VHH binders against A-type ATP synthase subunit C (atpC). Designs and how they scored, part 33

Target 1, 342 residues: A-type ATP synthase subunit C (atpC), of Archaeoglobus fulgidus (o29103)
Amino acid sequence: MITMIYKGNRAAWAYIVARTKVMKSRLLKPEDFRKLLNMEFDEIVRYIGETEYKKEIDELGYKFTGPRLLDHALYANLARTYRKLIEVSFGASKFLIMKYLEKWDVWNIINIIRGKMANVQPEVVDDILVPAGERDMDFWKTLLVKDIEEIVKSFEGTPYYEPLSKIGSEDMSKIEDGLYKVYYRELLKLNPSDFAMKLFLDFIKMEIDIRNVKTLLRLKAEDATPDEIMECTIPGGYELTEEELRKLAAMPIDEMIKALEGYWFWNDVQIEGKEVAAVEIEFDKVWIKTISKRASNYPLSILPVLQYIVLKKVEVDNLRVLGWGKYYGLPSEEIERQMVIL
Short names: E, the ipSAE of ESMFold2; O, the ipSAE of OpenDDE; V2, 0.75 times the mean of E and O plus 0.25 times the DockQ between their complexes.

## First folded at step 9 (VHH; framework vhh_7aqx_2)

Design V7 (from U4 with S53P T106I; at its last look DockQ between E and O 0.77; V2 from the best seeds 0.00; counts 0 for: pae E 2.4 > 2)
Fold by OpenDDE, look of step 9:
Structure V7 (fold): chain B 342 residues (1-342), chain A 124 residues (1-124)
Amino acid sequence: as target 1 above (342 residues)
Amino acid sequence: QVQLQESGGGLVQAGGSLRLSCTTSGRTFSSYAFSWFRQAPGEEREFVGAISPSGGRTYYADSVKGRFTISRDNAKNTFYLQMNSLKTEDTAVYYCAAKYTYRWLISPTEYDYWGQGTQVTVSS
């Protein structure tokens, strides 16, 4: 069964890539975001309502207003878009897309739990759920009305149960890290049996590196111990192996930064004088650029599809930041500081 | 685990002042952006203001501009909401929240940490 899934032919990849390319063409451009930055909140909502998000804005507009409308519409669109990708995919492509999108299960779990802990209204939590993973929206809605204990029980027998079972005894941040570790661990169990799988796994490993380098810099800046850093990093990176991470974590910060220059994700990243948060956004930019380059190198592969998935997420995130920022009355400069525009 | 704890709430007359504090546990205080939210009964939680990780930038909702001031003391792992010229409409439970990522302009549900809230009641 596994062998049949990975026997993708060139024509099959061409098809899914072509479909994805069309979808990619509908993404907002940097110029669009610059325009939006000069708009007021209501104008932004109107503008977005005339784009690919029209359906969701129209459908949700009777029930929601303000930033909640925007958030809900954006995430609904995101989910719909990802489901569409699954729908138009088949064989190896479908399998890999679905596996990657399981990340959203982790996203939903975390937000539900955090919402509960923060005593946030369930309806507000609902706004940011993205049913693009293994579980459907009905499942997630059922969790919104459960207590934390019941939620944890709902995952009994799944790989996510172990980290969730620690709720109440460990820091939520650690639990979140644990959940993502499970997600990546499961992905890395896949056998690189063919070229498509190899590309996919490399993509995953590179993504792990991006996460890990951000974690490393953040924690090192906070004078975390090497052991603490290692607990928060994800094993299985592309170049940041456990051994490498351990070495880096043990270095003085200046030495560590210097050493990081030798890795694939270092593309003239400037750290000096910047807040860690500002550096993180640079790595996200590098990641986007890297994905683009690799997708261009392997145009008939899973990479263009994964690129789109990432870009779509970035777009949604940018729009959310924009919406909340404008709604709160923040200056455009601050809003832009929190956006990834390439 | 970073824990946030609000304090300083209470009953005050209109025109009066209160200073809320949010104390954080852990060593990572300087890395977080902090926000204040408030929630009146039956209403949604609303943004009051925020301070950047460095403390160099502060932002306020229009409804509180000129009256409220946010500050932080890294040495004490505490950030503050100074509320002056309080109005009856300022009555709410006030929450502090923390976000580490560069994107802290997000839904309240996406903040990393929340306090339990402190009641502020402004009487006429």
Scores: ipSAE 0.768, ipTM 0.905, lowest interface PAE 0.6, mean pLDDT 92
Fold by ESMFold2, look of step 9:
Structure V7 (fold): chain B 342 residues (1-342), chain A 124 residues (1-124)
Amino acid sequence: as target 1 above (342 residues)
Amino acid sequence: QVQLQESGGGLVQAGGSLRLSCTTSGRTFSSYAFSWFRQAPGEEREFVGAISPSGGRTYYADSVKGRFTISRDNAKNTFYLQMNSLKTEDTAVYYCAAKYTYRWLISPTEYDYWGQGTQVTVSS
């Protein structure tokens, strides 16, 4: 058992945790989502326009309508919220928040490339960009007008160049996993020099496990070889070590799923009667529950802040599923099936 | 290399029927949801309908409900759109798209794979 020992500045952690609690209090609750599921699309936009998303809905409603208004407002609010966390943080908390949020550069790269491959207009891709990482919005807008070869060249001299250089010769899903592999590799170079850093790195390693189990299931469903699976998995997991991943990748998918029952992320996961792909939501639920438990055990640490960052993204994801589902005219039962509500 | 390819488009008289196919290659798509989208000149890409990975659940936009039927044949790696009672407003390029995961209710920009499109023209 580990006692709650923090070697960092406790005053700095108390401050950012207090600020985060205020931000967390503005998150939509399960009962809000139950109400929203009974609304039509226009009612949903109006409801959201009276929440913490008001600023973005008001500012963008002049220019956009329909699901593009909603997507743009949700991602703009996400970016503003994440930048606010950086703004009000300092010292070790600011460093860790900034490092964690750099994954949004990977999000932006992936969506720009996907948009170009699908011949989607740059203005539509712009709706979902999140300038919360290392690069600012001006940088991303510059990439929107470049072709893929020019985009790849923009990352020369960075670790992201290597996976990007394989566009056209490798499947896009492998390139995407390679980009996240770079992001996590750079994070894992941080040294667990004290307990505060250990809490952050353990969180990252557990996040890697969640990502790796999804990658493993996806690639098995795609009939990928064990070598292809190992190429796309992220080293440095909490329990899904390189050795464990190699064993799992060599199994037939049904045997692999049974073997997964022994890992921390399989506590409450239910696969029976579900397609393998549909189990992703159960991993997200277990991750959210695990984050909450660990944040409660270490309330004066980075963990409550990371919990909020994850919960805010989950809320945006749920609202996007809700908005697109209602706009597409799907029944509420199918929309709810695609949401993460706890 | 993973590919989706639409076929079966063409010119048809209003009130007529047409069947589109989306053939998949390079991977097994049994765990993917598939959607049909359409795009008229100068318009944004519009959702037409979707089918679950198993084929047990299908969904349609209101504008096509009762006229269009989506199906899939995983053994043939093919996903279908049967279009009946066609109207001139159905004229568009039709695209198939695939998404791995339970969360395929998203922006078109986030679908994993897209076909090249097939033109459907409905004349009056």
Scores: ipSAE 0.551, ipTM 0.820, lowest interface PAE 2.4, mean pLDDT 86
ESMFold2 (binder alone), look of step 9: mean pLDDT 81; pTM 0.827

## First folded at step 10 (VHH; framework vhh_7aqx_2)

Design W1 (from V5 with A33V; at its last look DockQ between E and O 0.78; V2 from the best seeds 0.81)
Fold by OpenDDE, look of step 10:
Structure W1 (fold): chain B 342 residues (1-342), chain A 124 residues (1-124)
Amino acid sequence: as target 1 above (342 residues)
Amino acid sequence: QVQLQESGGGLVQAGGSLRLSCTTSGRTFSSYVFSWFRQAPGEEREFVGAISSSGGRTYYADSVKGRFTISRDNAKNTFYLQMNSLKTEDTAVYYCAAKFTYRWLTSPVEYDYWGQGTQVTVSS
C-alpha cells in the first residue's frame, strides 16, 4: 500500500489540481473583504450566508447566534472542504493531503486542552473544532467531556502522548510547541522518493521557516535567551537549520534582523518601527505569495492543492476576525490590521 | 511561563466603581494583546475590552463603553480595568487573558493565557 502512494502520473495530478482550481475560484476576493469591512455584523452573516458557507450558516442558524454561529459555521465549512479534498484525491495526492491536514488534530487537541484550562464550556470549544485530520468529530466530542488526565490517556501509544504527558509540569505554550514539533517531525520522516514528495517536503520545511522566524522575532523582542528560543523553534526548516537558528538567536536583535534579510522569506519585509504582530502578518503574506509562485512553477503537483488549503484557512481566519471584530464593535481599521488580504 | 492573576474584585453598589488588576509574571508585555472578559452565571464568557501590547490602543465592548477604561503599567507588569458607573448587570467573574498573536479577535478559547478570575458583584 505504501508503494502505491508514491505513484502519481500527470493525469492524476491534473485531476486533483483541476478540482482544486474550481474550489479556489470560490474563495472570496479582496474586494469582497473590503465590502464586508463596511458592513455590520448581521449584514456580514447574511452576506456569508449567501456564499459557499450557506449550508453551514443555514444548518447552524437555528441553534447558534452571534460570533459563535459564524465561527462554528466557518470551521464546519472548513472541515467539510478539507474532507472533500481528501475524498476527491487518490494515491499520492490523497496521502499527502491527509498527512498535511493532520495538523488539525493538533489544533483540536490544543483547543480542547485550552478550553479545559480556561474553564470554558465544552460547547464553546466544540464551535472551533475542525475534524479535518486523522480523527473524526466523534472522537473529538468524546474528549470534550473528559478531564485533562483522561484526554492525555486517550493519546497513549501515539506520538502526541509525549508532549501531552507534560501537562501540569510545563507551560501550555511548551506543550503546544511540542505537539507541533511532533507533527512536523512525523512529516519530515517521509522519504523524498520522488519529485512530488520533494515538493511536499520543501513546502513543509518552508512552512517551518515561517513559523520559526516569527517565533525568533517574538522571543528576541522579549529578550529571550538563545536556549529559550531554541526550545520554541521547530527543527527541519528549509533554510533555518538548527545551526542557523542558534546563530541568529545569539545575535543582538539588530544584527539578527539584518541577517534575516538573506533568507527566502524576507522578501522586503519591513521590520523597523513595526510591532512584532505587524511583522508576523507580513511573513504570512510572504508565505502566501511564495506558495502562489511555487504553485505556478509546478502546476501539476501537490503545490496548487496545498496553496488552496492555505488560502482557505486564511479566508476562514479573516472572516472570523471580521465577525468577532464587528460583533464587538471594533473599528474597521483594527479589524483589517488582523486580516491577511492579498 | 506567563501567568495572569486578577485582583480587585468585590461587592459594590450600583453607581459605584472598582478597579481590577491583572498582574503578569514571566515574560514581558511586548508581544501580547491583553483582554478582559467577564462571565455571569449561566451566561457565556463575553468580551469586555482589550489593550494592545504596543501603543496603548484600547477597545471596549459597547456595553461598557464610556464606563470602563483599560490601562497598562509596564513597570508593574500590570494592566487594569477601571469600572465606573457600575450596574447590576455588570455582576460577573472577570477574567484577564493574553493572546500571543496579531489575530486576537478570536474565540476566547484561543487565548494563550487566562487568569483565575475575580468576582465582581454589583448590588442594587
Scores: ipSAE 0.862, ipTM 0.933, lowest interface PAE 0.5, mean pLDDT 93
Fold by ESMFold2, look of step 10:
Structure W1 (fold): chain B 342 residues (1-342), chain A 124 residues (1-124)
Amino acid sequence: as target 1 above (342 residues)
Amino acid sequence: QVQLQESGGGLVQAGGSLRLSCTTSGRTFSSYVFSWFRQAPGEEREFVGAISSSGGRTYYADSVKGRFTISRDNAKNTFYLQMNSLKTEDTAVYYCAAKFTYRWLTSPVEYDYWGQGTQVTVSS
């Protein structure tokens, strides 16, 4: 049954890859970001309103101003784009796209809870919801008006209940990591029935490695114990197995950094003399380059589609950093430091 | 448990000064940006300013630049907002917030930790 679900045919892959190439052609280029860095906030909104984001800017411009307009438009466009990928896909490609995009349920859960804990008004949380996963927009909007206890109760009978049940007894960052741990665990239950499914699962495992090396660095910088680090890492990495992570977590940070040189994600990474945040951006760049290379090697597969999904999010993230940075009045140097441009 | 708590709010006459404190507990925040936000009744939460994780850079919204100063006292695990030349439009609940320094220019919703807020009222 699983074998039948995951089997794609050349026509299905060729079609979705062709549609994806058209969508990729609409992505902003590095030179566009350099122009935007020289603009003021209102100029940025006008520039973006002449791009793929026009629909959202036009529709939301009467309700919102400032960075809320930009956030809502960017995330609404992201959600519409992801739903379009699902809509135009079929068979194995649709199944894998839907499963991958389920991570946006985790994003929505986390930010709804953050908003409740910070006493932020529900309409502000709504600006950054991305209804592209398993649950639809109506579900998320219903949660916006519930208290935390009722939100947790809404996930009874799902794997997400377990980490959510710990709200109030654990640090929120551990609960958030637990939610992503559930997401990846459920994905890794998919059986590698053929090479096409193996390509998808290897992509997921490599993504887990990238997340885990970031977690390792963040927690070492905060002097977390090896047990605390292992508690927050996601099992099932490509090269960073649970045993590899345990060894790394036990090392002094200088020794750990030297040991990391032996892993697939170390290519083009320079960690010496950089702050943790800058190193995390370097891993983002390595991940994007790796996805791009593998998508080129397997052009009639899910990989070009996953590449686009990642690149679109990177673009939205860059535009958000730019918009918030300009609105807050930060210098362009600081804004650019937080962007991922390749 | 991890906590941020603001203090130092109160009633002050226009043109006066106040210093707000944000005390941290429950973990080390060495890789965190600390920001001050404020919210007046019926309005959205507004960025006031931020201090980098290293403490080497400070940032201020245009509306407070030159009047407000942010600082850190690592020995006391405390972050400060010195507010001078206060105006009635500065009346708000002031919040301290912490975000991991990685790509921290985001919506306030995405901040990792928030204080409960302290009221500042500026009389004309």
Scores: ipSAE 0.777, ipTM 0.894, lowest interface PAE 0.8, mean pLDDT 89
ESMFold2 (binder alone), look of step 10: mean pLDDT 82; pTM 0.845

Design W2 (from V5 with T28I; at its last look DockQ between E and O 0.84; V2 from the best seeds 0.80)
Fold by OpenDDE, look of step 10:
Structure W2 (fold): chain B 342 residues (1-342), chain A 124 residues (1-124)
Amino acid sequence: as target 1 above (342 residues)
Amino acid sequence: QVQLQESGGGLVQAGGSLRLSCTTSGRIFSSYAFSWFRQAPGEEREFVGAISSSGGRTYYADSVKGRFTISRDNAKNTFYLQMNSLKTEDTAVYYCAAKFTYRWLTSPVEYDYWGQGTQVTVSS
């Protein structure tokens, strides 16, 4: 089974990239979001209901209303879309797509636990589950009716058990970080045996850098100690090695910021005078742009597919922010402040 | 350990006022946004208002605009919900919540930290 993973020929990549390109063409444009920002919530739902999300909006519209409808529909579509990618992929592409999408298992675990801790109804948690990872929706539904202890037990024998076993003794944020660390650790165990795998792993490592720089900046702004920072960062980054991170974490904030200019992700990011949130958004934009550039450099590879996966998520996230913002009656300016539009 | 704790709830007559407090512990005070939610019996948890951590921007649900105000005291690691002109329909358990990501306009489920809630009862 391992040998089949590395069998990728040009034709196979061409096929999946072509399919992905079509899917990518259906993503909303920046102009669409500008229009949506000027709409009321009901108008937005109607608008979205005429797009690629029509199926989910129509199917869920009989039971759900308001922002729950939109959230559920968006996440359902996201899951369906990612599953479709898996279905139309094969060999190395399928393997890598599936591996990457395992992050949604982490997403689902976190949200189920959060729901329990917040005493939210299981149905509400169900709205935001994304069964695009290793586990199917039936599995997740079984967890929705379990208590935290039972949920933790459900992951015995899996790599996720260790961080989950700390529920009650550690902050949830640490547990979440732990879960993602497990996710990335597992990915980084993959052998860079061929060019496709190398590209994939570099992608993962770069993603880790983006996460880590955000973490670094946020925690440093809060006067976190180097040790605290290191506890929250993910090992295995592209350029932010553990050594580099520790070095940066130990610097005064001004020096650290200056030092960050030397890394691939800086790309003329402006930090001065900006809120941390705005800076994070800038890094997300850099990430999107970087993925785009790399995908263009390697068009017959896993990168265009990963690019789409990222863009699709960004779209869904933007639409969710938009939906909740409009429903709550927030000004468009605040809503836009939380969106990543490129 | 990061914690949110609500206080100040109670029984009040319609037209009266209450001030709720949410005391934060740990580094949670640097969160991107703090929000107030409320949940009436048999109802979904609904957004009441929010305050941004950095800019002090405040936002309110339409149902409470002009009556409720949110404020923050950094020295006390506390943010407040001042409720004036209370109505019977304002009766609910009030929760404070914190979001550590810039996308704080999300489902309540996605908030990172929640308080235990405080009961507010408005009598006619």
Scores: ipSAE 0.867, ipTM 0.938, lowest interface PAE 0.5, mean pLDDT 93
Fold by ESMFold2, look of step 10:
Structure W2 (fold): chain B 342 residues (1-342), chain A 124 residues (1-124)
Amino acid sequence: as target 1 above (342 residues)
Amino acid sequence: QVQLQESGGGLVQAGGSLRLSCTTSGRIFSSYAFSWFRQAPGEEREFVGAISSSGGRTYYADSVKGRFTISRDNAKNTFYLQMNSLKTEDTAVYYCAAKFTYRWLTSPVEYDYWGQGTQVTVSS
């Protein structure tokens, strides 16, 4: 039942936080990324093959080469890491970790559909699937061989069916937003029955704020109407409530940006002379710093675990940008502009 | 209901030139990077080049540098690939694609919008 929650004990939190701290110590540091930026693609793959990604690089190296090897290895490692967190957790921590990681089902759905629509080979889609949510890899692999109609039918009886049923009648970006709306809506049904749940729900609401401020900036830059903006935002933010978003969406962009300075995520974001994408990266940096501070303030809670989950994804994202950028032959300065490095 | 449509493909002799166009419809403008990809039968889709959201920066794969030029015409909502000194190795279906400029260096799977492709055949 949605109102039922298992209470964890202090020993269970201490255990999962200790496990997470060890995992976090193995993350690449900013200096590692600076070194990687000076490497060529093949050097990067060899370097990664001597890190926590060794297992995946070794196992996939005979099947894949080039950027497919790197993508597959990075996402396979991400999935294995997230499944390990679930495996070693129990009680309240396991429940919250599993609920948070269900967003990866949304990731997988979106990319399978994108691949079908773009006529991309199923094998390339498989490289970026992350079986860390509710469904396992066998389920996702069966979808790779289905057409879009059959994929949609596979979700009948789930909350995800409703947005998926609109494929063909709505723009794909609205379908994707609808899937994330379902994910966050289900999370926000949880009751703040104890302090651990309160910390989790506040984290989720702050994550929604970060997503919504990005949506707001993207759509204002494209001269979207307030109604169009509101359609694309996710209800339930921490400070960016539906009413706050409506007010901001109605403002001219210069006035809106000044109004945003009053919110938690505008901790002196540097926007002068920057395009929207660069500002979004600044929001990511503020989010990472905020997560770190809150995790330090509540060290025997879900927050250190959520921090690690986010940091691991940031690392994988940075390595992917780096690998694809080097493989495509882009200059290091353009690659670095797309990375989140603190 | 954003749509990308390639045009301008066809048959050309080696050493010749061809200009591809990618016309966009809907709200897909100042915050998107546009990329050209190509794919020959039995091959993986290959990055050809990209133009930044501002239109001030262009990037090219090593295999086409100096021969291909990407440009955009905002008044016509159109992106171009000028291909000069064509080689038989350039034979492929050419796709235009758009990705929101935030972290756009990614797998082709993750691009937000794709055209249907246009065939370019370079005969010896």
Scores: ipSAE 0.712, ipTM 0.872, lowest interface PAE 1.3, mean pLDDT 88
ESMFold2 (binder alone), look of step 10: mean pLDDT 80; pTM 0.829

Design W3 (from V5 with T101K; at its last look DockQ between E and O 0.78; V2 from the best seeds 0.75)
Fold by ESMFold2, look of step 10:
Structure W3 (fold): chain B 342 residues (1-342), chain A 124 residues (1-124)
Amino acid sequence: as target 1 above (342 residues)
Amino acid sequence: QVQLQESGGGLVQAGGSLRLSCTTSGRTFSSYAFSWFRQAPGEEREFVGAISSSGGRTYYADSVKGRFTISRDNAKNTFYLQMNSLKTEDTAVYYCAAKFKYRWLTSPVEYDYWGQGTQVTVSS
């Protein structure tokens, strides 16, 4: 009985972790990114066409060119990869994977709205949609042809309606933060019924801390008031509670930075006023290192799966920065400055 | 309310010069990277150049390098595009855009704020 429960739980996690390790083995390494930094745009496309992205590059290559080919292929591969994780999972692992991936609905909402506000053709927005969350691609394609009022109405009866209803009366950045607040709030309603759920929820709370420290530093550099900063932060952090955030937001920036040295996410970070937002890359590196350590400590859990999900996104982000940077003709030094390479 | 407003567009002879301004309101953009884009009729928006949040790094598309200069005055919340040695192919609507995140090498659709655009017409 006890043994059966333990073996069942261990066997269930062992399966999805083993599948995930195979997928993780196909991720690009830091040395691959160093090679790519020395390539021109067309060389980069050819290089990634010989990797896990081959299917998407081959299928889209005759229809798209330039950065649109790359964006569409990278995000199509990301979506296919995430759907595969859901497909091969079951029970608790499938539930947690699906819940975590619901953030991609928020990504799609935000970029559809941005496209409408900037008068961007729906076909260009389609390049960067990731149908990996609750809604499928058919739903998102329907939204591409609606105006903003109709898009907002499509979310009536959902928690996302409230932030979306503020379009036109608040800055878009606050609406975007409001959508992520909804995502994390709903996720934190899950309770730590067992150790696996506690590992998941702690991961989520630490992810919230990373998002909130970035928000705090950026808005302090912009001379935002404490109340304005708090409107953009996400409740439910691991160490950055709402009370802690309020106190930090009220400090002068130099005092605040010193106080941040006491939190789990602080590393040897140097901050100078006008480049405070640049530390976003350093916090992403700290997060990746932390995920890796925790996944190693709990190798038969959801953590290795979440690690892969994060690393795959980081890879896609890096490849997109490479593609756009090379296409715009930027020097490799600036491109690398915007990448997360460990 | 965050808004970007371009000004300084107009009709100019080939070989001439023009200075575009982009004035911001409703927020300080000291933490934003700032870019100029242009769009000719029937074409997608084309990257012209960018300036870092600090103003210490500027970047230009090959088609305008050496002819155009981007600068910013954070105290006035104003960004500039100085266009020299203008050619007829520079004719377009010019847009200023701001990226809220440090990472600004993304699709144009992901830029946080856009101006309404200003017409630049270069005649021979």
Scores: ipSAE 0.635, ipTM 0.860, lowest interface PAE 1.7, mean pLDDT 87
Fold by OpenDDE, look of step 10:
Structure W3 (fold): chain B 342 residues (1-342), chain A 124 residues (1-124)
Amino acid sequence: as target 1 above (342 residues)
Amino acid sequence: QVQLQESGGGLVQAGGSLRLSCTTSGRTFSSYAFSWFRQAPGEEREFVGAISSSGGRTYYADSVKGRFTISRDNAKNTFYLQMNSLKTEDTAVYYCAAKFKYRWLTSPVEYDYWGQGTQVTVSS
């Protein structure tokens, strides 16, 4: 069954890419977000309710209000959308999409644990769950009513058990990092057996670089030691190898920043005078642009699909920020500052 | 480990004032955006206000705008919620929270660190 997974022909890729292209065409444009930034919360809900999110808004509108309605609807739509991608895919494409989307299992685990730690109502956690990974919604709902110990136990025998078993002895941030490390480690076990797999793995490695550079900058700004930094970075990056990371981590911040200019992800990123948060947004933009470029270079591949997956998430994230900000009456400028609009 | 600890809560009469403090532990104080939340009995946890990592920007929910002020003291690793002109509707457990990433306008669930909360009771 595994050998069949790597067999994809041009026709198969053409099909999934075509389907994805249609889905991509339905994403909100920068102009739409500009309009939304000038709307009130209720107007935004109405606007979104007339878009691809209509189903979820209509279905959840009787039970939910305020920013929770948007969160729940948006994440429900996200999950539905990703499941649809899986459903319309087959062979290598389906396999790779599913593997990539397993990150949502990590997302759900983290948020369930966060909810427990913060003593937030399980229903509120439910709003932001995205059952697009390996586990279904029923599984996640089961965890919502369990205590942390029971949750950890639920993952016995899985690769995620090791980081989860450290709850109570380590910072949650480390546990989260550990969970993502597991996710990426598992992906990097895949063999680059063909061109499609190579593209996929390069994509993953590049994503790791983006995560790591953010980690480097943030921790360096906090005067973290090289060892501390290395504990928080993910091995297996595209250009940021463990050796490179170690080297960078040991540099003074100014030297490190200068050294970072030589990597693929810098792409004229401006760091001077900016908050770390703003710099992170810049890297997200670089990532989006890079994915776009690579997808255009390889149009009959997994890359256009992965691009869409990333863009859909960015859209949902933007809309969530918008919803929460507008609901509480925050200035549009601050809301926009937290959005990634390209 | 980053820890948040609230203090300063108590009983106050309507129209009165309270100042809450949130003390943070660790080196990460400057890297986090901090927010105040509150939760009344039977109600959802709601956003009160936030201060940026640099401390240069503050934001408030409409419900508290003009009455509450958030400030930050980096030397003390503490940020504050000055509450003036308190109303009975302000009665709640107040929480401080920290967000590591740039998106702090999000569900409370996504915040990285939370305090234990401090009770604020405003009597008529």
Scores: ipSAE 0.852, ipTM 0.932, lowest interface PAE 0.6, mean pLDDT 92
ESMFold2 (binder alone), look of step 10: mean pLDDT 80; pTM 0.821

